# Ledger of designs, part 5: VHH binders against q88v07

Target 1, 377 residues: q88v07
Amino acid sequence: MAQSIVEAPIRVDTSRKIIHVDMDAFYASIEEREHPAYKTQPLVIAHDPRQTGGRGVVTTANYVARQFGVHSAMPAAKALELCPTAVFKTPNFPLYREVSAQIHRIFHEYTEMIEPIAFDEAYLDVTTNKKHIHSAVELAHRLQQEIWHQTHLTCSTGISYNKFIAKLASDYRKPAGVTIVLPQDAEPFLLREPIEKFRGVGKKTVPKMHDLGIKTGQDLYAQSELDLIKQFGKLGYILYRRVRGSDDRPVEYLRERKSIGKERTFGPFLQSTTEVNTHLKAIAKLVAASMQSHQRHGKTLVLKLRYGDFVTITKRRTFGEFIPNDAALFEQYAEEIFEEVVDDHFNSGIRLLGITLTGLAPLAFENLTLPLYPNDN

## First folded at step 1 (VHH)

Design k08 (framework vhh_3k1k_2)
Fold by ESMFold2-Fast, scan of step 1:
Structure k08 (fold): chain B 377 residues (1-377), chain A 124 residues (1-124)
Amino acid sequence: as target 1 above (377 residues)
Amino acid sequence: QVQLVESGGALVQPGGSLRLSCAASGFTFSRYAMRWYRQAPGKEREWVAGISESGGSTSYEDSVKGRFTISRDDARNTVYLQMNSLKPEDTAVYYCAAPYEDSLWGYTEAFDIWGQGTQVTVSS
């Protein structure tokens, strides 16, 4: 077996059952559902390249358009070249968000351990689950069936013992596929994968990988840990472990169920405390409305800021009592936290501000202070 | 319906001037920072200029600083890009954008509201 850089064996935790759910051609499928005439047409979700002078990128395409070789992230001009009769439709993100919310309600029938990645993707930890279903394959089929019945959309699923392999597996059979990678099958599966599919290997990293002769998982596996760290730093450390089937990252379900927030990016960057406070006031109003809409209150307020030089600060303040959903209070606390954390990086300006509430509970749950004084009859 | 519509693109000679306009509809324009981007053939889209919600601060990409000026007219829901001392390298489709970020259940879906663009060509 492989060993870590400190000469200890790499541990592979195979105790978990992780499902990666990936909606099939999500945006295009929603548009086909809303406008059935699109189902018989090659539909490309993108700005029309004839109107943009050949610019833009395909968000997604329906299966009719995919038969012509059209795929996500392709230049829209190339999509038009491959499919001259294509119908181009501008994305409707508010609709896609609502459909995503409906699908997440279905996930919550099976587990609370859900980590959303995007509108169309989530990890579910189903090692123990609300339906007491021991077979992750059976649970995945039930998810697909329920999603179809409630939304008339299909999804593909990947099942394994960690997030990395489950996500890879979900791409194996589309549409509506279920792919399981058992512990004994993980190494052969990973060795066959193209390097582009290894999460963490982005567009800027792929050329460097190829220049080093790393085109597949097998090529990656053959690299020494020291060489990978020398070439790629922390990414090299991670990839050495991932190609051996090790990924101990938990499904981060606390993010989905435990925070509500709003943030804004700025161009030009904010240069004064007056501008910062103006935007914190606006964000606080949006967050208070969102908290009330979701019938939640929280004990922790988090300020997120990113300076113009990309230095990011996330600072939290936790209270003993739930914070009232009052925009003025959120504004006050956010401004106080900003004053505590602001430093010389402010000279580069502020490019992002966000306010988030965590430590969430239903509004019907009142603030309680111990000790409790129960009354017995 | 949320929409941005750019106009003012034209063919101009080097050293010439041009003013681009971007009309916003379907949202509260005065509450958004506004940006201009451009995309030349075969190149990635690049940021050109930005203006804060208040109009109190502006910023520019180094290659256009001193030549381009961004401004806004909230009464008309319009952002402008005044381009002076134009160079052949400024030839591109120019886009206006309003940043949008929202969070749902603690993750952020971020996208910009984009217009269709307006073509600027700087040639003799």
Scores: ipSAE 0.000, ipTM 0.161, lowest interface PAE 16.3, mean pLDDT 81

Design k09 (framework vhh_3k1k_2)
Fold by ESMFold2-Fast, scan of step 1:
Structure k09 (fold): chain B 377 residues (1-377), chain A 125 residues (1-125)
Amino acid sequence: as target 1 above (377 residues)
Amino acid sequence: QVQLVESGGALVQPGGSLRLSCAASGFTFEDYAMRWYRQAPGKEREWVAGISWSGGSTSYEDSVKGRFTISRDDARNTVYLQMNSLKPEDTAVYYCAKSHGYTLYSSDYHPFDYWGQGTQVTVSS
């Protein structure tokens, strides 16, 4: 009773040069850099379970701790059981964010087509790049050397003509690996990959795949499109294309450019305008710093608040010119918007405040007149 | 344990040809890109050629492009460098290297590449 599906030829666009950059054990490597003694010790980035009453999860672990079976998202108490000698280091997210911002500034020297996945991962489209480097391999090596030079951190990179293959390639050799999969190498590379490496095949899907005899890309390739769609729906449609080296998803660089903001949740809830203004001032400072670290300015300031009764207000103010990245201005505008929107729901208190900038553009788009002569400095 | 054993180095006249071989053991050969490097007396090691794990892609340093050909035989766990139209400036110890991944270039911060002991090539009349 299903409609007949006609198998159309799959278009494989090989014109792009995509690099997936994956920082090696990012948070642990930063901590090892700050305290070199940790490099030879099992380091677990988590709140110490002995201090939290056994609560919390592992953010990450260095390679020494991983030898004991410690991994990300594991309960911190389990990590302590597996590695009783582990050094637990509370995550320093402000530092990790600062280092991530430094790495992104390096990326922006090469291309504006950057899709951040996390603090430690990004896709770069380098098909047409700012350095006019034609070899993606050369550009990837230059990125790795520049990251090492400026941060003393290593990264693993995957290079291919689409995001799917580039991400697979970056996972192939760690740490400090470089893996390039050219169009002529794609089919043998994909056919040998374990099925669990294919994006969208999660832990719950793997048993069903294995039950159907699908253990590798070769087994996946042998399946008909119709059978894959019948068994896995949209995932089947996608996997049929992925195993043939097709992935036309663009590098989503506009996502990085859409908004920059900070928010805080409160317990106990804020009960007075004085408390609100105190926290708006603190949030404004964080947002201004974040705007500068991203080298962006914005035309729209958004205030988000949630009352104690869960009623959420989001109110924006758009300016004709870019707002200077000034904490005092962000604070002033946020406080003015708060005064405009505050109502009787304030009697239940404030449980969340946020300030976000949108309508983003690079700082270079300020309509500044260049000096007639170069600056001497 | 990774082991790379180079052979085929010799004294040859300018314009001559040589084929270098590198026999690999201690790792899954078909899973790795392979590279050739050379080092002349008093000079830094330089990358010469690379071949992908599948053999589908090759890359060369500009000074050897069109004269040297890298190839591999996965059944014999061997990588080759065919050198034609040899010049005195090609005189060096040639090293085989197991790449860390698919990369066709050396990188100063990749300490995980493995090297053989080298084979001496001398181009002189």
Scores: ipSAE 0.000, ipTM 0.386, lowest interface PAE 10.6, mean pLDDT 83

Design k10 (framework vhh_3k1k_2)
Fold by ESMFold2-Fast, scan of step 1:
Structure k10 (fold): chain B 377 residues (1-377), chain A 126 residues (1-126)
Amino acid sequence: as target 1 above (377 residues)
Amino acid sequence: QVQLVESGGALVQPGGSLRLSCAASGFTFSSYEMRWYRQAPGKEREWVAGITSSGSTTSYEDSVKGRFTISRDDARNTVYLQMNSLKPEDTAVYYCARELGDYSYPWSTEYYFDYWGQGTQVTVSS
């Protein structure tokens, strides 16, 4: 026959220690830190729907606003309906990225095996780690303490042997929770979970799951693999395995490098073109050295700058040929781009400068073997 | 806790030599690129030399090429800067720094940590 059917055994690799770190109400918590009066007010991070004609979605909300039923991804107009007294604050993504970068520097003190998912969310593989801490719970507590002391922000953590369970566990107790799901506890834990918490079951899929009588992990577990595949395709295949505690995806820390760059934040802010050019020179030297150490060259140079008022400019220039890894040349191009993009926001000063190379390729030429032509056999 | 402690700075005559050391602790030293920077009074910090985590590639600022050599001893968690043919313009506080190369949201960029130690003063004068 075309193929004999032998059901592959479901792999349950329990050898790993995976921590999922999820920052508590990240953007709202940053805004509360910057303006403490917001902490006692229902704060919704979104463009004000009264100003946008009812358009837009909630990025996040603080716990005060969540008591009114406001949540992330909700239409902003619905948030206003649920909480007419809500304070709407336009997202400050440049600030959120700076705080995220600070938190990631903390992660790197513990492991290089980090998979960022969003500004506020990452998987860490701590099976072997830089601190030689064997207890993932102890490591999670140290992460929470260091993050709080350095940023005054809290995070919730989930610990298990795979990414799927670790992420579920991180949602179990918020804020500032630590939840561990050991291999022997995985099945009871998963069977109790609401179906909407299973990764891959999005807002559009939940009604179909409910219509089929699938409201919990227990209901999901009871479904046959074939029925799940028939109803949900690849998602059904995945969910059948996940509810059984199987998720063999690695923490993806070695993605193909798409860019090489350096950036610096300034305090006090830069006030003159002479200061900017001095720092672009220093950054260009670091980038040229990094490009050379990675044995790469690039076709695109990107200047990133952020003004003191948080207005951010990212301007790229792509060349027909690879740019030589020469600090003076990177400095020249960065200065030229700065001159092109600088405007009245410079009166606020410069709080960040960065130079990045993209369109990367090896310094050595590729030895390319062409495939056979269509008429060759 | 990540710590970098520089040592070896001294007063030397022009044309003299010095070897700087940087003792690292609190991280997996062999996994990181290491760099030397210097800062003269009233001036910005300047990159001097870098060495990859494998030790196979070294890089230098143009004014120090052929005079300075960066090296590392992973067994001792130490990075070195051998400075030969010193000039008065080499007078500065010298700092070592650790660099992270990684993949970060939304895209991979290298992180640079500013110097962690007190630095070590090098003075080149007659």
Scores: ipSAE 0.000, ipTM 0.130, lowest interface PAE 17.8, mean pLDDT 81

Design o01 (framework vhh_7ocj_1)
Fold by ESMFold2-Fast, scan of step 1:
Structure o01 (fold): chain B 377 residues (1-377), chain A 123 residues (1-123)
Amino acid sequence: as target 1 above (377 residues)
Amino acid sequence: QVQLVESGGGLVQAGGSLRLSCAASGSIFSIYAMGWYRQAPGKQRELVAAITSGGSTRYGDFVKGRFTISRGNAKNTVYLQMNSLSVEDTAVYYCAADLEYSSGWYEDEYDYWGQGTQVTVSS
């Protein structure tokens, strides 16, 4: 008898243009840039195991150190065993953050739909973009050129219609590569990929995959959904869909930092305006330093306070121009707002104070507001 | 300045439990968020769990329902209770602290990092 229904295949949305940007050996490349002599030495970015009692993990290693078998996430003690002459450099995360912020300023010239994954990785949704560039390949080349010009660092890019394939593509040709996987090429691309390249299939999971006969995307595709879930749980559910080219996750640009602030809780609670002003001054200094560290300025200052009885007040003040990152100005505005909102709940004391900047933009970049064109030409 | 010291890592059988601890020292009252990240060999670091000074928590998709993050009374310690461990949880676990007003959603939000502690889950 004829069946009334059939199981539908997994639907794949191919309407988007997603770029995954992956900085080449990011931390090691920054350190090599700062000290060119490291380019010819085995450099391991990690706390020195001779100083930590054998503890710690390799953050990354340059090409020279990798020839000795050193790699990311390896125990630092093992790296020392493999490469006794290695130069160990403690990670300089403030510097890496500064360089990452420079790169993000470049991203913002092209799109606001940016999802940072790590200091060295981001997804960009360039389906529509600020430069009106229709070719994602052209846009990727321009990103690589600007990043090199401004930072003297290289990046590899992957381009496709979803985050999963774009990330796979970015690893296909390193360093400084551009790889595009069009919708019609996705199936053969995924089926040929080694299983260890699928997100979530770590080195501990690879032997189990191989024991089940899963060595490639084609082998993965052949598995039933139920068997994958039984063997791998949530990972199995995800992999069943990923190997079919399905990944409807949006570029999570709303999770990009929309505010920069500092808050403090107090015990004992603050009881006087003099105490409040003392702490607002301290918080303002931290916020101003943080704004500079992140290379941002903002148009809105927000005061948050919580009374000892848990009543919480959040009050904002928005300016027509970006507020200079000046601790004295932040302190002044926060104190003015405090005077406007303080009430009898202050008798319970203050248990929390915070100053936050929102309406953020890079220091060197502002969103342009275009005037309406006049009716006369 | 903040310093972080991790403890509690080790070898455990699948289905078992571990409790990781991270102790912060220095400017601890300036800490807005603390979190745990993990990195398996050859993979990128990923968020495991984060907790803000306001008590908001965030979890990575692969650990929701199995792991719980909590703070000690002095707010200078963060704990990660890891239940129903699987081989896929094998990684180096890093403690991190952020002085920013943030939920700790991205690695670049964290200002200070611990040295890492190894968790190995055997079948």
Scores: ipSAE 0.000, ipTM 0.236, lowest interface PAE 14.5, mean pLDDT 81

Design o02 (framework vhh_7ocj_1)
Fold by ESMFold2-Fast, scan of step 1:
Structure o02 (fold): chain B 377 residues (1-377), chain A 124 residues (1-124)
Amino acid sequence: as target 1 above (377 residues)
Amino acid sequence: QVQLVESGGGLVQAGGSLRLSCAASGFTFSSYAMGWYRQAPGKQRELVAAIYSGGSTRYGDFVKGRFTISRGNAKNTVYLQMNSLSVEDTAVYYCATREVEIYSDSGYYTFDYWGQGTQVTVSS
């Protein structure tokens, strides 16, 4: 005899193991890795305001620069004012993307259920995983170890039964932390959190929350569902459920794929055509297996190549028919394209090679370039 | 409740060897990463070596090839074998864990667990 209203009973699915991976100070850490002298210098990743006429904003800053009061989204001119000795480094987004891709290759060794949020953040559903590791804690430690071994970068991880709590947990201990929030601990964990930590409560919403006396998850929990919906609409409906530990959003790994590919980063850089062909053969085998595993074929093969000086070449070849998922064909086409595009930048070596298929369709779909008979309509 | 107790430090001549031990209690040792850090006066604390629950290891650049980290899960102990010691290795050495943070019902979390440290002095 509980009153039945439009509000459905809240169900909390605790069956999943979700890891949120958050790279520690990603862009600054990459730049410090590439130039170790920056680690002891105030580094501001932005266009130099002395060269832009005072325009632009700080993308990020290292710990040394932050001690002078420099922070992300600050005007670059203000950063220079606070720290006149700051080193300004133009963001190298191609490098950051390359490192992000390298980290995602590590993720794919453990699960295909990966949802990237940004270059430095992803959700992994490890409820079932490729290594048959039952402990999400053990899996998180192995991820941290492999990321460090391959990239010399650290990450913080959060583990729980849904995306919302896992992401909150990843912020709880950093750098290089592992935080798990078990189902029985979720509610007290959420009740302690500041309201600005709740996803969907942006800078414009925080003052309204505070004006209503909502400063923490405890204050949020105390609100009625109807009052939250009246004040905040759909956000109120969501927040009422989030503070009770409910978030049934899946890890969105099965998003529409426009491309299927594999790439490799090299250290040391490749210096000869023989080395390039050896790695293209290996990559082609992996791509062919991946295409078949996803039950897709494609009409376009793309070779991606990055020289040691960061000059990037992306060259595509489109066919009238779907390309058979055959490693030897992918290797042949990739080698032909490489010979077509290679130039004097090769003297700086090859730091990245990739083979990707686009123009994807299910294996059951066939394409003809011409119908057998003209249509009179 | 959680305790990390270092031993094996002392004074040693350059080129000599020392073996540090860290006895751990109050937590499930075999499930957690263990590390050795060092701090010289006026300098930042730096990672010397780490060993993960699965047995994988990581070393700081200045000690690679000279130091070896190992663990004895049956004894709840992590070890650091230090060979070919130099004056620059002089520091306080700390045992630490990168233990998984489990949120408590009190609404507060604990920081990384650290030992009290053990002094290593390398004379010329």
Scores: ipSAE 0.000, ipTM 0.162, lowest interface PAE 16.9, mean pLDDT 81

Design o03 (framework vhh_7ocj_1)
Fold by ESMFold2-Fast, scan of step 1:
Structure o03 (fold): chain B 377 residues (1-377), chain A 126 residues (1-126)
Amino acid sequence: as target 1 above (377 residues)
Amino acid sequence: QVQLVESGGGLVQAGGSLRLSCAASGSTFSDYAMGWYRQAPGKQRELVAAITSGGYTRYGDFVKGRFTISRGNAKNTVYLQMNSLSVEDTAVYYCAAETYTVEYGSGSYEVTFDYWGQGTQVTVSS
């Protein structure tokens, strides 16, 4: 059976339109946007080694700094040695996350089938899309235009019928490139690729591949399926199919959670109901503001508490209707739940309190009761 | 005050591999996003990788293709598989659990991590 499966003809599904979006030099580009003077200066995103006693590592560098030999993962002290005039800027990950969220909102204008890979990378399945655009190339150009217009950042895109080829294509032209690999062009495209570009062929696998004479997709293609499985196991099975343009993995858009909440730990531990209620009020205010800021409402309120002896209680209350984003209501429900669950463990104090909303939906979706009775307004 | 416990750190040669584990408390792990951060000498704490309850993953630019984050909900554990290690990966690695997640439709989200482990040292020798 296994032999029949591994020797069966490979069918390639070419019905999908997959775009891989890859932001160009993401962190450096954001910093250049915030401070345009950096565009003509050697910018190194790292802690300044002059302030750290020579410690630290380069997160990334702009093109100007790279001309001096500066690159990602280099010691910051070496970057300073190579480029004494370098401007060092501490990474601002909260800002990078915010910009990433803005870009994802643009993606959602086109499709809900989005698989985030990193702050700066995502797969989009645009086979059927919200704008009813049939050309994936046109859709990719519109994505680039909207991203530029709204963020002043560029991205490179790769388009094909599966995730593997789309990601390879996105690396072909940077910055601001659009590369499409049509089904009829997939095999020639893959055959010319270096073996290092094939997913799963990491630095540890490359020497073994080279020892076997496998340096390119063409060399990989020439190998028998059984030999690849013998040498590389499951990876061999996968690579035999990848080099023939087969990758049936879906865009994983359903692998996410839906909750908004805040929790706080206490030292010293809370010893009275008055203290608990004071902190539940503060937490409720933060959660209500967060819910409103993100334009969400929820049907379930979850109270989490942990006693000083580490006994943890998580109690939920689900409502038939969405709970208004009102701090006083969240506080009221959390206090009611606390009264229901509090026991003698309270003698050890409270070391953690949290309020979370789940069963989330967009705020525009309301609990509307349509009157079924004649003459009701 | 912390409920997360990291393990698996240590000394390894460049090109080697390490697998970090983070054990979390009992009953709510499967509902929360988890992350790994690191702090290298002279650097601020930075995000290495994150994974949502649904298994969506995010990575820092400097570890893409080398590190893999995964979760074992049955064991209330999150893992960081670190391959092709370089001396620049030397840092204290911290496990973090979310207090806040928001979604921008299906397929996108924002996570805030306010709960932290004590850290585990990773040292990569050339």
Scores: ipSAE 0.000, ipTM 0.127, lowest interface PAE 18.1, mean pLDDT 80

Design o04 (framework vhh_7ocj_1)
Fold by ESMFold2-Fast, scan of step 1:
Parts: structure tokens; sequence; C-alpha cells
Structure o04 (fold): chain B 377 residues (1-377), chain A 124 residues (1-124)
């Protein structure tokens, strides 16, 4: 049974400067950069439906393909029907990760308060920033220029005092747009937005909203808090506040990696110590490269193994000092740990091996003072 | 600590359904490419289903519209709804995460964080 809640005053915090950065057609734009002929062709980033038996969905499509009605999340088979001449390109996630990492390095020149949403999207809190740029619009233009200079990719940006409005603003002018929504413009802006754009109103919720006569922010604004809570629960509570320009969620920048590792599963199972050592060498090389890529070192090395009978062993070794990011050292320690833990279960073979580093810190840690609580890693 | 913990496996009769859950900690599932893989004894590991950071999904041909991958951002969890199960679906099911933004990989697609696996056994 629903119960009424007495309305509390809604405080709108307008003190923050939040930028939402959204890369324009990210994967398709990367592929167009790598193969310029695609720019004039209908390009669909997806597994080819002719090879998958019609399975799979469009990750993204370039502007040419979108002219045929192709869009993200569409079944790949439907994209082929709409655009028979489409070029299907299998996603290259290692390349997309590398480009995303380059873009994030640019973000870190301006602020440490970065919340990644996806490879192509992030929130930046630039209320205080490393470049001491007071204008968020100027900072957004500098981000766009530096991203273009370093990657030859464009992005759209939205600027406001909270995440919700900044994300909506970034969708307003694409590609390569900058949209700012000032506090005094927030309510008129939100009242004009289609209900589908309000965070939390998914495809299954839209029909219920429409049935209740809620098609826009203005319709949402007209609803009582009690009615919204009765119809939508927690979502109703949130939407009542969102349409009034309130969103106190912080930019979640404390999502640092606590481990870096690589794992392999085997079929057929490994049957000898020589095979195990061969694969530990290969895994150690990948982990060392990943540690350097992340600019981290760690104090703890973890060996994970699973026997053919599914018995799983996870064994850690912690050092007083950071372990150098050296594949030979990781291999040596992993082999030593394997020798310590291996038992008669090895007769069933090894189906999984992994090496992971934990107790992570930046490589430049020795040249920096420790952060004061609560920002200790 | 970046961890993936699977649950929901078990014994089920042919034609039945199971829902697997993959609870993530140390990262956000909506910001990462996530996949479900399976491996039966003596067979190669194969991709069952995956969800891209943007929400797009892909499936192995052998699941023929029977399986659905989804995510719940509130619980930071990825789900695999498995319907119309057959004996051939018997395997250990693994949840996996792609490398972070900061990982520079080869041209080969890589999953660099794996869960412990959950056993699914379908009886005739």
Amino acid sequence: as target 1 above (377 residues)
Amino acid sequence: QVQLVESGGGLVQAGGSLRLSCAASGFTVSSNYMGWYRQAPGKQRELVAAIYSGGDTRYGDFVKGRFTISRGNAKNTVYLQMNSLSVEDTAVYYCAKEGSYDDWGSYEYAMDVWGQGTQVTVSS
C-alpha cells in the first residue's frame, strides 16, 4: 500500500560546473579515420549479419548509414534490409580502448573529477580545475580543440550545474556542439524536453507515462509528488526533482582500479608444468604491459588457477616494496606460487590460469605526497 | 578490488529456465563491455552473450533468441536470462569484463577480468 509523503522544500544546488563530454559517433568515426573511404560509404559497426545468421545489433553507424534509417541498438539484420549496400565492420575494441584512453589523458590535464559512463562518454566536474579556467564554455572549447588535435575526432559537450542537465545539453547540438544551460534557463529547458530524455524513463516506462498524459517535462512538472511516487515509486520521487532542476549526484571519480590482471582458460586442459610455465610467461608479459599502460605498480601478486575438476586456488604474495613491472619477475613469482600450491588435482589438468597485481599505486607515487583522507587509495 | 561474482546456476530439466546474475565490484557495469562465456568439459570456451557500454547486445548463434543479456545499474549487476534450455547448454558459465579504458590491447578482442564461474546442468 502507498503512503503520502509530506512535501519537503527542494534545494537546487547551482554551485557546480559540470561538463558532459559525448564523442560523436565514436566507433564509426574511429573507423572512418583509419579508412577514409568509409566516410562516403554507409558504414555499420557490427558483426556482419550474413556471417552471424542474422544475430547481433548495430553498435553505431556513420552519418551516411543513418540516412537509410540505421541507428544504434537496431538489429544488424534490419540495418542490412534498410541499407543493402552497407559496409559492416566488426568492432575493434582494443583500438577503441586506446583512443578512449588518449581522450581520458586529455581530461586529466583539466581535472581529476572524471566519471566515465562509457568509452565515448564522461562527466567532468570543473568547478575547480587544474588550468584555473573560470569559464566552463572556454574549458569545453579547449577540450574539443585538444581532442581534435590529438585524435582527429569530434565531441559534443553539455554544461550545467548538475549531471542530469549537462547530459541533456550535450544531446542538444550534435556533432561538435557546445550547449550551456545556466541556472535561470534550467526550468524552461527541462519543461520543453520529451519525457523519453529524462534519466530513468526507459522504453518500458514511456508507454505508462504517455497513458498518464506525461509526454514532456511540462506534463511531468504538473504532476504532484504523491501521484508520481504512487505510480513510479523511487523513480517518481527522482523525476519530480529532476524536472525542477535538482540532481545532487556527485561526479563519481573515486572508481580507481584496485587490481590489474589477465586470465586465460584452456581447452584442451594443460597437463604439464612446462605447459603451465609457457602460459604463465605469456600472461606475465600481458600483465606487465597492462601495468605500464595504467601507469601503476603493485605490492601484491595473485596467482589464480582452476583445475579440470573445477577446484579453484587463489594464492597471494605481498611484498614490502612495489614489484617492478617486469614480465620476467611476474613469471618467476607466479611459477614459485604455482609450485607451492600444486597438488594431486593437477592430474585433472589446468583449465584456467591468471596473474593479477593488487595493492596498486601510481608509478610516480614516490615523487608525490600521499593524498589526505578521504582520497587515499 | 575488481571482482565478478556469478550466481543462479544449478540443475534444471530440459525446456526449463535459469537466470544468471553477475555482481560487479570495483567498477561500473554500464561503463564497460561485459560478456557471458561458457565452457563444457573438453570443449573450447565460447561467447554466449555480450552487452556493450552503450547498451547494445550480441549473442552466439547457438542460443537462437533463447537467451537475453541485460544489466541493472542500481545493483551494478549483469544478468543472463536463459529460456528453453537443452542438454547442450550444460556448461560452466563465466561472467567477464573487458579491459579498462587505460588498457592498450592488440587487434584481438580480450576479456581481462573473469568470474569464478557457475555450473549449469540441464537434464533430459
Scores: ipSAE 0.000, ipTM 0.119, lowest interface PAE 19.6, mean pLDDT 81

